# VHH binders against o26223: the designs that were tried, part 80

Target 1, 191 residues: o26223
Amino acid sequence: MKLLWTSQHIKVTVHIDGKVSKMDVLEAIKTRRSIRKYQDREVPEELIDKILDAAMCGPSAVDERPWHFIVVRNREMLEKIPEVHPYGAMVKDAPVAIIVCCDSSLEKIPGFWVQDCSIASQNILLAAHSLGLGAVWTGVYPLEDRVEGIRRLFSIPEHVIPFSVIPLGYPAENPGTRDLFDPDRIHLEKW
Key: E = the ipSAE of ESMFold2; O = the ipSAE of OpenDDE; V2 = 0.75 times the mean of E and O plus 0.25 times the DockQ between their complexes.

## First folded at step 6 (VHH)

Design s17 (framework vhh_lunsekimig_d3; at its last look DockQ between E and O 0.01; V2 from the best seeds 0.00; counts 0 for: pae E 15.2 > 2, unsure alone 63.9 < 65, placed apart)
Fold by ESMFold2, look of step 7:
Structure s17 (fold): chain B 191 residues (1-191), chain A 123 residues (1-123)
Amino acid sequence: as target 1 above (191 residues)
Amino acid sequence: EVQLVESGGGVVQPGGSLRLSCAASGFTFSSYALYWYRQAAGIERELIASITTGGSTNYVDSVKGRFTISRDNSENTMYLQMNSLRAEDTGLYYCAAEYSDTYYGSEPLNDYWGQGTLVTVSS
């Protein structure tokens, strides 16, 4: 903090970003919900940087890291996404969306990029949640009409495959937590 | 006992060719994805080629068009045909196998590793 004095006393207010609490990883996983309603509030670039850093921390097949991300803040572009993504209506109301893509030229093992981009997508959801944001994964791949629609809209080359569109913002809803544990899904030693 | 044994390394002139072999025993070879790694002096081991259980291949850019990975499930053997060899190809070459042909993470990648075979490209 630096205070500058002139020839008369001036009261200054120094604003320091509020401390954000770190969230335990199990808490983040258990309490994350798909959020489809957002406040009319910008998401700082700093938070997007942290989210994308987290997205790139995931494992990938033979460390191929095939992911690329398009950050979309332009209102006109966000409003066009529902025109090619029938169940992405909430995207037009989000302050920002992240499009997770696979660059097939980075594939080292064919066919596993879907797992890679799924991991990156889930990390985006968890990181956003830990930072006090809400997000939802809207599916693009493997639905051909959505893939091509998003590719056209954002001028994505043929060798790059849009995988998911993740709108995010400060949440304007709280769906609460759910208890989804189902012991019947657990098999010991064999099916 | 599971074993992966590399062979075929040696000294070769620039522009020359070598064929490496990786003989496998002690596991169901056809169920494993297979990999060649290279380690030059003073640097970390680098994945250079891979082949899935179904025969699909992938290469790092520095070897594309010069190296060819292949597998013969009837002989439990993987190969690396190396053509147009360069000085920077000098190093220890390791074969590796993974039960799933999927790799995730920066942790240890593979279930089984060979001991390495030395390739020296010098004039």
Scores: ipSAE 0.000, ipTM 0.096, lowest interface PAE 15.2, mean pLDDT 83
Fold by ESMFold2-Fast, scan of step 6:
Structure s17 (fold): chain B 191 residues (1-191), chain A 123 residues (1-123)
Amino acid sequence: as target 1 above (191 residues)
Amino acid sequence: EVQLVESGGGVVQPGGSLRLSCAASGFTFSSYALYWYRQAAGIERELIASITTGGSTNYVDSVKGRFTISRDNSENTMYLQMNSLRAEDTGLYYCAAEYSDTYYGSEPLNDYWGQGTLVTVSS
């Protein structure tokens, strides 16, 4: 009976530590940090779907939306990423990584795909953080060796450019924050 | 005022061991990823080992299994334990630090660099 269960729920101490409330946008932006150490715990596909939905909702130059995403959960493949990305050591320990790619055939205006894929990458970081996950953007483009290494490793076609590798998982660290607000970089009315 | 100071370099025989230290001051050490680079005569500076804020490590193949990078956040110090040293390991060893909330992580664009410590493997 639903009535009996409703009454018992009132009397139970519910630990909300297993349930992350939605963060407001400014809080998400200000408290997001690069996370490079993850719990040995799977990330549900539902959360990856929410993150990728958020990634695709970013603005795009002339609405070209050139982004494609590879979701990597295979441990052997994750362990090979540091071989082609010298600063991707943490990826081998992550439960999942997202590779943000640009399909150059979708480009409508030269060069803006870089900004489009940057927006998608940042949205992945913010969405992951808002869902109680930690992530880090490891840069691929424009470093030729990293681009070709990732392309070969994941059988990415020649017309597709790997842009970033973003491992993510439940965080196992809190690296802290800094006060980065610099009023000297703000100019009112003119330079 | 930010400072990275390497120490522990010296002359060692082939097959010997050395432990390098990189002492940091003037920044929140625990918020930085840390790197060891090596520059040998006639060779471009190369990344040989890295350690993330969370302690995850990576190595270039030529030192994997012989070198171990570690960090002590309480002492603001990073280490490189070098075992089974070879003549080709001779070079200047640099430590570098990069704010952890960065997506780059490539030389020579790390936020902070040390001055280097010389390692010579010879009889």
Scores: ipSAE 0.228, ipTM 0.597, lowest interface PAE 2.2, mean pLDDT 84
Fold by OpenDDE, look of step 7:
Structure s17 (fold): chain B 191 residues (1-191), chain A 123 residues (1-123)
Amino acid sequence: as target 1 above (191 residues)
Amino acid sequence: EVQLVESGGGVVQPGGSLRLSCAASGFTFSSYALYWYRQAAGIERELIASITTGGSTNYVDSVKGRFTISRDNSENTMYLQMNSLRAEDTGLYYCAAEYSDTYYGSEPLNDYWGQGTLVTVSS
C-alpha cells in the first residue's frame, strides 16, 4: 500500500534570522487585541518565562507584590475551566493559560491587590502580544461563582484569590486594530 | 538559505529503535526552540516532542518514556531517539525550528520545517 503522502505545502515563512525588531511599548499597547482563537501549536517555555517576568515587573502598592501565577498546560484542566467560567470557552482551545492570583497574606495595604493583579494581568497581555502570541483577559474576580469555581478546580487556598484566567497561544485570528482615543474623556485641570 | 534536513528514517520491526537527526543550517540554531512532528497517513500532523533553547524537553503522552529529544548546538543538529517503536509510530517525521525571541504581532513567526523522514514500523 503506497502511502500517498499528500505534501501539505508547509508555508515556511523565512524571516531574516535574529533581526526581529522588538515591538516598542506604544506599539504593543496600541495594537494589542484580545485573541480567542489559537493555533494548535505549543508555546515555548521561554516565552512563558518572559511573560511571567513581565508580569512581575509591574508596580504594586508599597511593593507588596501579592501576585501568584498558575501556569496550566494540562489539557484536562484547560478543558474544565469553561465549566466554571462561562465566558472562558476559548481556554479549552489554548495550549496554555495563566491564572493570576492574589495571596492575601502578602497584602500590606488592604484592597490594592486588585490594582496590583490588574497590572500584572495587563503586562501578561502586552508581553504576549509583543512575543507574537495572542491572549485574552477573562475576568474571575469579583464574581463569586467564578472565584470559587477556579478555587476548587485548582485547589487554591482560601487566603489566595484567583483574579484572572489568561489563555495564551499563537493567534488563529486577526481582529485588526482599533482607535479608541476619545478626546471627550480628557478634562483639563477640572471636570 | 535556511535548511532543515531530516535523516535516520527507515523500516523497523515493532520493539525496535531508530535515531532521527535534523541537521540545520542558515540560521542561529541555538536561538531556536526545536520540535519533532509526525504525520501518519490520513491523520493530521501532530507535535510529539519539543526542546527549548534552554534544553527543557516536552513529550506527548504517547511517546513518553520511549522517545528522547536532544540538541547539539555545536553541530546544529537535533536528534530524536526512538525506542520501543510501535506500529502506530509509523509516519513522516518532521523537524521544525521556531525563533524564541520577541516578535512583531503583525509579522509572521519564524517557522522552519524540514521535508520529513519516513519511519515505518512493521512486522
Scores: ipSAE 0.005, ipTM 0.212, lowest interface PAE 13.0, mean pLDDT 88
ESMFold2 (binder alone), look of step 7: mean pLDDT 79; pTM 0.786

Design s18 (framework vhh_lunsekimig_d3)
Fold by ESMFold2-Fast, scan of step 6:
Structure s18 (fold): chain B 191 residues (1-191), chain A 123 residues (1-123)
Amino acid sequence: as target 1 above (191 residues)
Amino acid sequence: EVQLVESGGGVVQPGGSLRLSCAASGFTFSSYALYWYRQAAGIERELIASITRGGSTNYVDSVKGRFTISRDNSENTMYLQMNSLRAEDTGLYYCAAEYSDTYYGSEPLNDYWGQGTLVTVSS
């Protein structure tokens, strides 16, 4: 199954004429938490489409945008992820997961794809949160055992590198917010 | 050392055409995304046109079909061809460059700016 994208959805989302959402950007950034418990409730394809649109809007080195995404809804496949990812136990309980991948054939500058895929992963987390969903970034790269395990499980070709597995769903936990501002980490004018 | 120098501004009648140039020096021009901004009377500076390193272009709705942005990497120059000019196009036009090979911030930060060139559309 492929996602059926239309440019009209992107335009409508971007051009909301002076309307304010209930969660603004700063609120979304500050209140996003890793969510590992999900309701037994399906996530509509429309919301996954919006999340992946947001993922692809991230900046990338030399505008290489090397990301590809695998959307996994099949329960048997989700249940196999913990077999190759030791900290991915929650994935089996999620209604859907997104695997962020790098297509190395799209790489224009060596090594920056890691940062590109990190940005895409964070955008997925923020977009999910803004839409009332919860998600968590489970790391794959640079752990070679996880990279190869995920590659084999999802028939990923050798020139494509799985970077992260992000389960998502309607949250069944509320960890609250954190106060992480630390002025001692801010240096004015010099170290 | 780093400079962006705009030229081609002036006074033009409604319906006329004008071509702005932005000459760059002191940096690797071909690695940068390039932008034209306009500051009209009573309006904050707005992005009107952009061109990526790869040549992809974008325009604000008010200039689509009338303005064309282009780049010449061999000459380190960006252009803005302005056709069917209207009174509301009057303003200071700034060129700007952002290193397209980096991912700084959560919004575009222009690394380099020109001084601006004045375009006046009047009868």
Scores: ipSAE 0.000, ipTM 0.089, lowest interface PAE 16.5, mean pLDDT 82

Design s19 (framework vhh_lunsekimig_d3)
Fold by ESMFold2-Fast, scan of step 6:
Structure s19 (fold): chain B 191 residues (1-191), chain A 123 residues (1-123)
Amino acid sequence: as target 1 above (191 residues)
Amino acid sequence: EVQLVESGGGVVQPGGSLRLSCAASGFTFSSYALYWYRQAAGIERELIASITSGGTTNYVDSVKGRFTISRDNSENTMYLQMNSLRAEDTGLYYCAAEYSDTYYGSEPLNDYWGQGTLVTVSS
């Protein structure tokens, strides 16, 4: 691992296994945007593997780690997602989508799987961004019609709950970064 | 094919009112979050008001209590009712539409833009 600072200490370059990541963690968090427009370019399997590795590295309640992932590249299947997810129209135009699922048989403490799968979903978004890709989280759980629609479409067993659908690809749009720091939401010592 | 067309701009005196309209065609309007942006001379284009597909509204502080955003899905039209207009409200007003999940459409990523309509508040 090599860290290289610019003359102004504004940019950090990290070298990992001969690959270059030019974004520190805070920069990735602050500059990540939802991306819904993708280039007509396939995402290498190597990058998907890195993203899924990052997804599984999140904290999990009682270390239950109940997440499972479905990687969808088949164009016909991607085109069917909007039929069961009314706000997933952009998925049909993505080269790949990841469906984040919870295997309820792995759950050790009731209800925390939602937080576990939220963490996994956010890690997918951040990892994709750090690798030069764009992604967006489209909600499935707790909307029962979407849960059952996705379950039927991908033959997901009854004990597994689809949580989110995340299309990703090389970005074909560049939304500006957001300045979201609001000191009025910070309370010192008490409300 | 796909269009957003603004109307209702014009010259108005301070303290006056204007109602802007944004007529949409060529896409499923009811599924989109909708936005009003303002571009003033020498100032970056800023988001001033938004309305989700579910009807939740948000405003920048400078227009809260003076401006009201609304939508009519049956007419494929979004409105901005502007009251108590000030000289600083002068600018080009753009409507924009973003296809968004109603539960995760928190970021203004605009799929479609209008051409803009000019509002001049004469001091």
Scores: ipSAE 0.015, ipTM 0.244, lowest interface PAE 7.0, mean pLDDT 83

Design s2 (framework vhh_lunsekimig_d3; at its last look DockQ between E and O 0.11; V2 from the best seeds 0.00; counts 0 for: pae E 8.3 > 2, placed apart)
Fold by ESMFold2-Fast, scan of step 6:
Order: C-alpha cells, then sequence, then structure tokens
Structure s2 (fold): chain B 191 residues (1-191), chain A 123 residues (1-123)
C-alpha cells in the first residue's frame, strides 16, 4: 500500500433515498449554501473522487493548474484544525475535509494561483452540493497565521501554500436559498 | 429587530451554581458565533466564553472547568452553566453575537449585545 491518509474507491454504490441529483447548473449555483452542520455519516470515497475531478476542471491562468489537495478523514487531525483556524470549529464534526493547496513551482504567471485555487474551491462546493452533500469554504490564504498553522499541522512543504479548508458531509441543516440579484451592480456599455 | 435578552442572574453563595440564558431574535441564530462577557468592578469587560456556529467552545483560564457554554439552535438560546462560583465571578454578564462568515474567514460583520444580567457571589 502507498503511504496515503485516504484510499480511492472506484467500485462504490451509494444507496441513500433512491434519488439522483436532478439540479441543473444554474439551480446548483443559486441553491448552494455554506453548510456547517453534518450528519454522523461517512462520505463514500467515490463521491470525494467526483468532487476532486470537478475541482481540477476549473480554468487556470495559462493552464498552470497549480492546485493540490489533501483529503483528511482522520478524526484526530480534523479535531486539531480549529486550534490553528479560529473559524474552523465545524471541521471537527465533519466526516472529511479537503485542503486546497497551491504548488508554487507550477505557477507560470505571478499571482494568478489565488484565482485558480478560488475556482477549484468553488467547484468543490458546487460539486458537493450537486451530489447531496454540504460544505463550507473556510479561508486560509492570505492570513499568515492560518497559512503557517495549517502548513505545520499537515507537514506542507515551503513551496506549497494552503489556500482553503473545506469540510464536507451530509447536511444536518437547511438554511434555505438567497435572492441576491442586484441590477444596480450592472452597467451597460460603460461604468 | 435584533434582540439579545439575558436572564438567570442573581445572588448566590460561594461554591453555588447559576445558569444564565441568552434568548435571541431577529437574526439567523445558527449562523452566529456567540459570546459571554463579564464586567466586574475594577476590571475591563472581558470575554469569558465563546461558542462558534459549529459548536466549538473556548474559555478564559479563570473559568475553565467551572463554566460551560452551550447553545440550542432550535430555541435560539445560548447558555452559561456556572459551577463552583467564587466572589471574583461577581459582575454583569453580557451575551454578544457576531456574524462569522467562514467562507473566507472574514472578520465578524455584525455585533449585537444584550443588556446584561447581574451575578453576585456573596457570603
Amino acid sequence: as target 1 above (191 residues)
Amino acid sequence: EVQLVESGGGVVQPGGSLRLSCAASGFTFSDYALYWYRQAAGIERELIASITSGGSTNYVDSVKGRFTISRDNSENTMYLQMNSLRAEDTGLYYCAAEYSDTYYGSEPLNDYWGQGTLVTVSS
């Protein structure tokens, strides 16, 4: 066996309530909410694989794709995240978390890795939602104390920058949807 | 209209117990980090205990092991169970709520305070 915190399962069948996600892309975008309460229920590795596949499908500056991901299922490690991330308390109760990282050696254009990792983070949230899971983006970069805390906790090398911590699980809350459309923020032809 | 209403204060002997309640209305309670502050004579208002939207708790050293903060999102209420009370615990106890957006780890956007409830530990 390879030295890994998690393994990949390619032959997993998940039976929940017999329903398959039927939301289209616009519905997924509009109905996704930050979920901070999770059921005491394991997330199958097949779903994590689908989420990570979606994360890597985002656009990136000059196709640099600088993202790397740490999948954390170890309970002791999840319980330590709130010690280095003051707004990550919900992570200790999540069955799994994904840490989105930038490998700076893969960066081709200075600074765009932040946008690349933001896109990967959003794709994780949308993919999780589309699969019946809930997730929340807890910010790490550019807060130096959180970056160093997460780096130390997960033995992340100097050239790799932890960007976000995303706990996910089956939702134990339903905050409802938001109506955020504001036409005053749309300008035609000129500012 | 946002409101935080504290209750449960009173006079108690050293070694006694009290349970404070903070009833909230006018905001989505489950999205907020919640705090108990104490204002005692001769010292600044100090944070005593906190509980995040996810349920993680933190305490100042002077109350660790004696006080327990909890929340009931179905009742929109936060509690502070105070055991083994000491004369130094005398003061006005305030609840506060701060919106904690964990999306980017941003600073709290909204601050709400209650009116305070008096706790007197006296023999």
Scores: ipSAE 0.008, ipTM 0.176, lowest interface PAE 8.7, mean pLDDT 82
Fold by ESMFold2, look of step 7:
Structure s2 (fold): chain B 191 residues (1-191), chain A 123 residues (1-123)
Amino acid sequence: as target 1 above (191 residues)
Amino acid sequence: EVQLVESGGGVVQPGGSLRLSCAASGFTFSDYALYWYRQAAGIERELIASITSGGSTNYVDSVKGRFTISRDNSENTMYLQMNSLRAEDTGLYYCAAEYSDTYYGSEPLNDYWGQGTLVTVSS
């Protein structure tokens, strides 16, 4: 299946090998793990487009959709991210990273952009997993040194806030699944 | 294959000392935060000490001033120096490693675990 989206700002063509993912949504949620080791294998542009489409499907406060995404494939730039992100060492080994940002000029209700960008970030992780990719969310906001470092590295304007850096690629590790359900966290009717 | 191997456990008298080691292989050691846990019989593991990739340390109150966590990135080894041991310190001691990002992407459980080394404080 070929999907074409056009707008005043973006023209996107997505090529899909005649088949769609069959992973159940509950399976995807339960089996997704943070992946920090990647194969030396390029991620096709059409998969990135599908992942970003999923990211933008998330709800946002009053439909403000404050998110912007920087797609980083340049090897030199990927290798520089760990220099400004103290815990982003795996990014240098990823074929691609997505930086999730908030454009504060799009914020309609103050203070909800973090939830909005968190939803987009989680959708990136789940969509990547469903497509056979591995990813990890490395935190940027609210840590000032990380925010400043990423902003400087990518020339991000002051009204745009880098929220997360998500390296992704075909996984070269399998941490396995876990049973994390804890009924003591469930409170019926009241605390 | 990732491997964490604890050593240095044994039987010690109250007030004595032990030094535990955790030898690591199969991952970039310097990129990981490292942890010591202990487990007494029949209860859940408890975190007792941690050290970040940058060397910052943290301790649970029951071991502060008695235990010292350290790391040697050149030897891919973490240590726990345990002084002034008490009977309550008896248990199985595990080392664990977690990729050092402390925000999002860290799993609720550590990424890698050792099999444990037994410490018995008694006579």
Scores: ipSAE 0.012, ipTM 0.271, lowest interface PAE 8.3, mean pLDDT 84
Fold by OpenDDE, look of step 7:
Structure s2 (fold): chain B 191 residues (1-191), chain A 123 residues (1-123)
Amino acid sequence: as target 1 above (191 residues)
Amino acid sequence: EVQLVESGGGVVQPGGSLRLSCAASGFTFSDYALYWYRQAAGIERELIASITSGGSTNYVDSVKGRFTISRDNSENTMYLQMNSLRAEDTGLYYCAAEYSDTYYGSEPLNDYWGQGTLVTVSS
């Protein structure tokens, strides 16, 4: 009995103007770019829900799933983020941002939450891209000034750690694709 | 070879204006975030302005309303318009460029730096 491993190709179907666009997972990974310029266009809640769903589908250490998400659409708050996050200038121009956080009380093993939240953040980027949106990962953790800045701004409790701020929107730039494959980084069997 | 070359520095009276330029070559300019730094005598270098590849700008409080950062991708040049100059603005001004998908650290992990241009504000 040949166990046909049906590689379930995760096809994300995005309805853009009545047309269903399907992007293959490898295509999403290979063609994703950080987008820092956005159209003056709102992002539908449906798309944010899909992105957040994707964010929660990643693995976590011993399935601890420590992540929380703050969805920010308020213009005043978006405009304040760059004041506490010097690399977040583009956030003020985005229609929405997702703040990825860790609830430390959910950790089962200390320290793996960074990997968990990184996976969630990357899934947000990939999902956004597959849906025709642009996004960029702005790091908050482990920089104390940013962590505390975001904490204060959004009244985040002490046991919750802001990890990343990800602005999203319809892209107003097209930076193209990159070839990042480097065979020199591949070692067979041993270093 | 990658190059960043600052120009436009000089001596100006308080209240005066200068326009700095940073001419870039040897890399895909449009894909980079760009930064202006300055360093006064005896003080650590400080980031004063930034512009993303998408054109979003940010400023430190001390230069807000007085300085304007801009970029021209067709000319591979970044600018800093400095108005209402003060004595405390005196220093060596550096341009920097960074290519990154993610933003980490308290300071940009700049890939490229210029040699700087001197701005002196003195009566």
Scores: ipSAE 0.120, ipTM 0.606, lowest interface PAE 2.7, mean pLDDT 89
ESMFold2 (binder alone), look of step 7: mean pLDDT 80; pTM 0.794

Design s20 (framework vhh_lunsekimig_d3; at its last look DockQ between E and O 0.07; V2 from the best seeds 0.00; counts 0 for: pae E 24.1 > 2, placed apart)
Fold by ESMFold2, look of step 7:
Structure s20 (fold): chain B 191 residues (1-191), chain A 123 residues (1-123)
Amino acid sequence: as target 1 above (191 residues)
Amino acid sequence: EVQLVESGGGVVQPGGSLRLSCAASGFTFSSYALYWYRQAAGIERELIASITSGGRTNYVDSVKGRFTISRDNSENTMYLQMNSLRAEDTGLYYCAAEYSDTYYGSEPLNDYWGQGTLVTVSS
């Protein structure tokens, strides 16, 4: 037999499986909260790529996939968003924001792009949460002043509709988990 | 030299309260995620609560609503407020720290560990 000093010492090799995040999907859905306070810390581009991959995995009406995403990291641009989006004040404090847009030229069924972009927006929130980030969905569409303000600020073409602005960052708050299940909202067979 | 020193353990009756402290030195405390682990006799050490560098907290189900983790970056100290203690909470409580920009996985590997403080809940 061969006895090594390493085998007899407290120093052991611990293998990490290399996973970036291991959060059950039901846990992610139940524990995700809107986060409006962020650390002064950059979000790596690799995490944004993963979030956008997840956003594009959502279903869409007849597979129209009408979404486009603008990734905003420029400080001056982030600081201008609250000027045209009054309930987006936390965006100025975020290291990055994602603007979810509809390209109406990709629309196959009129009006279902709202559902499509909502699905993509929620996937952004869940993916960010699973990666240890916090995010919040701030509404742009259907509020016309916000839509036009964001369109002008980011030079968005007339056929493209900004839907939501989602600031992201490492969270600087923890609002806790909520119990929102309401059996009275469930109707079996009929109303 | 990095040190994590737990204190505040002791003997309490069921239903009682204790507040544990973890004093840290030798690293940039505000940049680390912090953890409380519990080890009962004959059982592997288990994670029970965590707090990120940004203050996001998580708990295992068995302590939710009874235990509160917190941190004071100005004092380089983490706390665990333990209320409504039960016999099954008896064990050696360890603090741990991990450098991380993002919480990854359900099983963090910690860079630093304390020596533990004993909590005994008995009638």
Scores: ipSAE 0.000, ipTM 0.072, lowest interface PAE 24.1, mean pLDDT 82
Fold by ESMFold2-Fast, scan of step 6:
Structure s20 (fold): chain B 191 residues (1-191), chain A 123 residues (1-123)
Amino acid sequence: as target 1 above (191 residues)
Amino acid sequence: EVQLVESGGGVVQPGGSLRLSCAASGFTFSSYALYWYRQAAGIERELIASITSGGRTNYVDSVKGRFTISRDNSENTMYLQMNSLRAEDTGLYYCAAEYSDTYYGSEPLNDYWGQGTLVTVSS
């Protein structure tokens, strides 16, 4: 309700395919695609703030919320990511990337941080899509060479684990959508 | 209609060269990661070379320095330049396209496959 205070007043106009639109949750989920080509256009800080707010709204095992985020806009740093991530070539062409990390010192129950960081990563992708941006999740954990490469590149301490690198920007491609519903994967009452 | 069509296979002497082409139609080619797989008699199909939508390449150790993968997004075509061919390179070569919605990068989550082209390296 409007009677309840919102923590931040953010003035932003959301454009989907060059027009202002409201995307419902199911539409956002079904139409989100990995985007690897970006316009040479800055992403406003206000949109990054909205995306990170959404990232932190996911459920978390025993509410440990172990996620930390590194926002990378520096061209030199973005250009170094492909050196430590074999499939991160598109990152150097993005205006910004978000690195999702787990602070293991916040961990209350072993192992559930992977699910927590996966939820945060997907929320980043969905929020970006809903705001007219494109993004792609490039996997880091559990590939030890990528984990250590990203850790060294961004001076991440040993107790913090880099989980994903998500470049984002205004999309310069449209891969279309898929309909992946498969009723054979649904079992009623029992297997 | 979505199609991947391989060409350029044939019989070649050891030490020779071949260039394979994979012509694509019916989808947004530039959005896809693309792969070359090899199927030899008595062994499982293996990934030998990949190229991401951004142009980054990767190769299996046995072909590094001998094979070069490339793509031409304006022509919707992927290539495999094969040099210094060996008897062990004999097999069916398949191109494949991943529907670019993967968070690993190059795991073969391929949506589209070609029909294969035969390469025979014989003395």
Scores: ipSAE 0.217, ipTM 0.609, lowest interface PAE 2.2, mean pLDDT 83
Fold by OpenDDE, look of step 7:
Structure s20 (fold): chain B 191 residues (1-191), chain A 123 residues (1-123)
Amino acid sequence: as target 1 above (191 residues)
Amino acid sequence: EVQLVESGGGVVQPGGSLRLSCAASGFTFSSYALYWYRQAAGIERELIASITSGGRTNYVDSVKGRFTISRDNSENTMYLQMNSLRAEDTGLYYCAAEYSDTYYGSEPLNDYWGQGTLVTVSS
């Protein structure tokens, strides 16, 4: 049985006409992969704006919207991130990174900010993918060393908690897609 | 309608200076990487300078230290300051815009082009 590796070439059809082909939401979700290698290619500001717009469209507990975003393009800063984030090595190779943060002063209910920022982070990943970019969620919270490292590096105030660092760029790898559906994780009516 | 209009070309002596302008309209200027090309007589068009939407610049070696590319997003205008001009700098200079900046060993796709402005460096 020759496993025909149908290399679904995600033809990131850079539509010359600036019309980013609208990727279906289910397609975006199912085909998204963490991308850790990037082309030596800049990401247009407009795409970042769209990604950030998407990041802010997610639900939050009682609509608290506790998230803030630091957009990092400075090469020196990008290169410093791995120093405080050991698993963020790829950040130095990205043209841009988004740091998702929580402003605790915006919390209406304690503790839900993790969910809120997670949703925002996931939306960043999906939006990036839909726009032909690659990204990866590098976790900062809840690891204190990473939290404090990022805090110091970016002079983040104490009431603001860095949550994730998401490098973005045009992908220089294609890890393919995977099927993660597991019917054993689905329970009907009861466990 | 998208327009790129170059200006500032002319005749200059070797060692002289010119400032080219590229006025843009009809698209979100600030979101585009911008490029200067030139084409000498009988030679293929060559990329000589680029500037990202974020303001990062790149130059070919032949113009490094002499030419400066810049942009004013408030005026939707790109500039090329050309100093220490040489005879070999003679050519038609084009501005181009692209939604994404490409440095990955490939030529920009260049979504939009101007008509060009002529630069003549002669004694």
Scores: ipSAE 0.006, ipTM 0.274, lowest interface PAE 11.2, mean pLDDT 88
ESMFold2 (binder alone), look of step 7: mean pLDDT 81; pTM 0.802

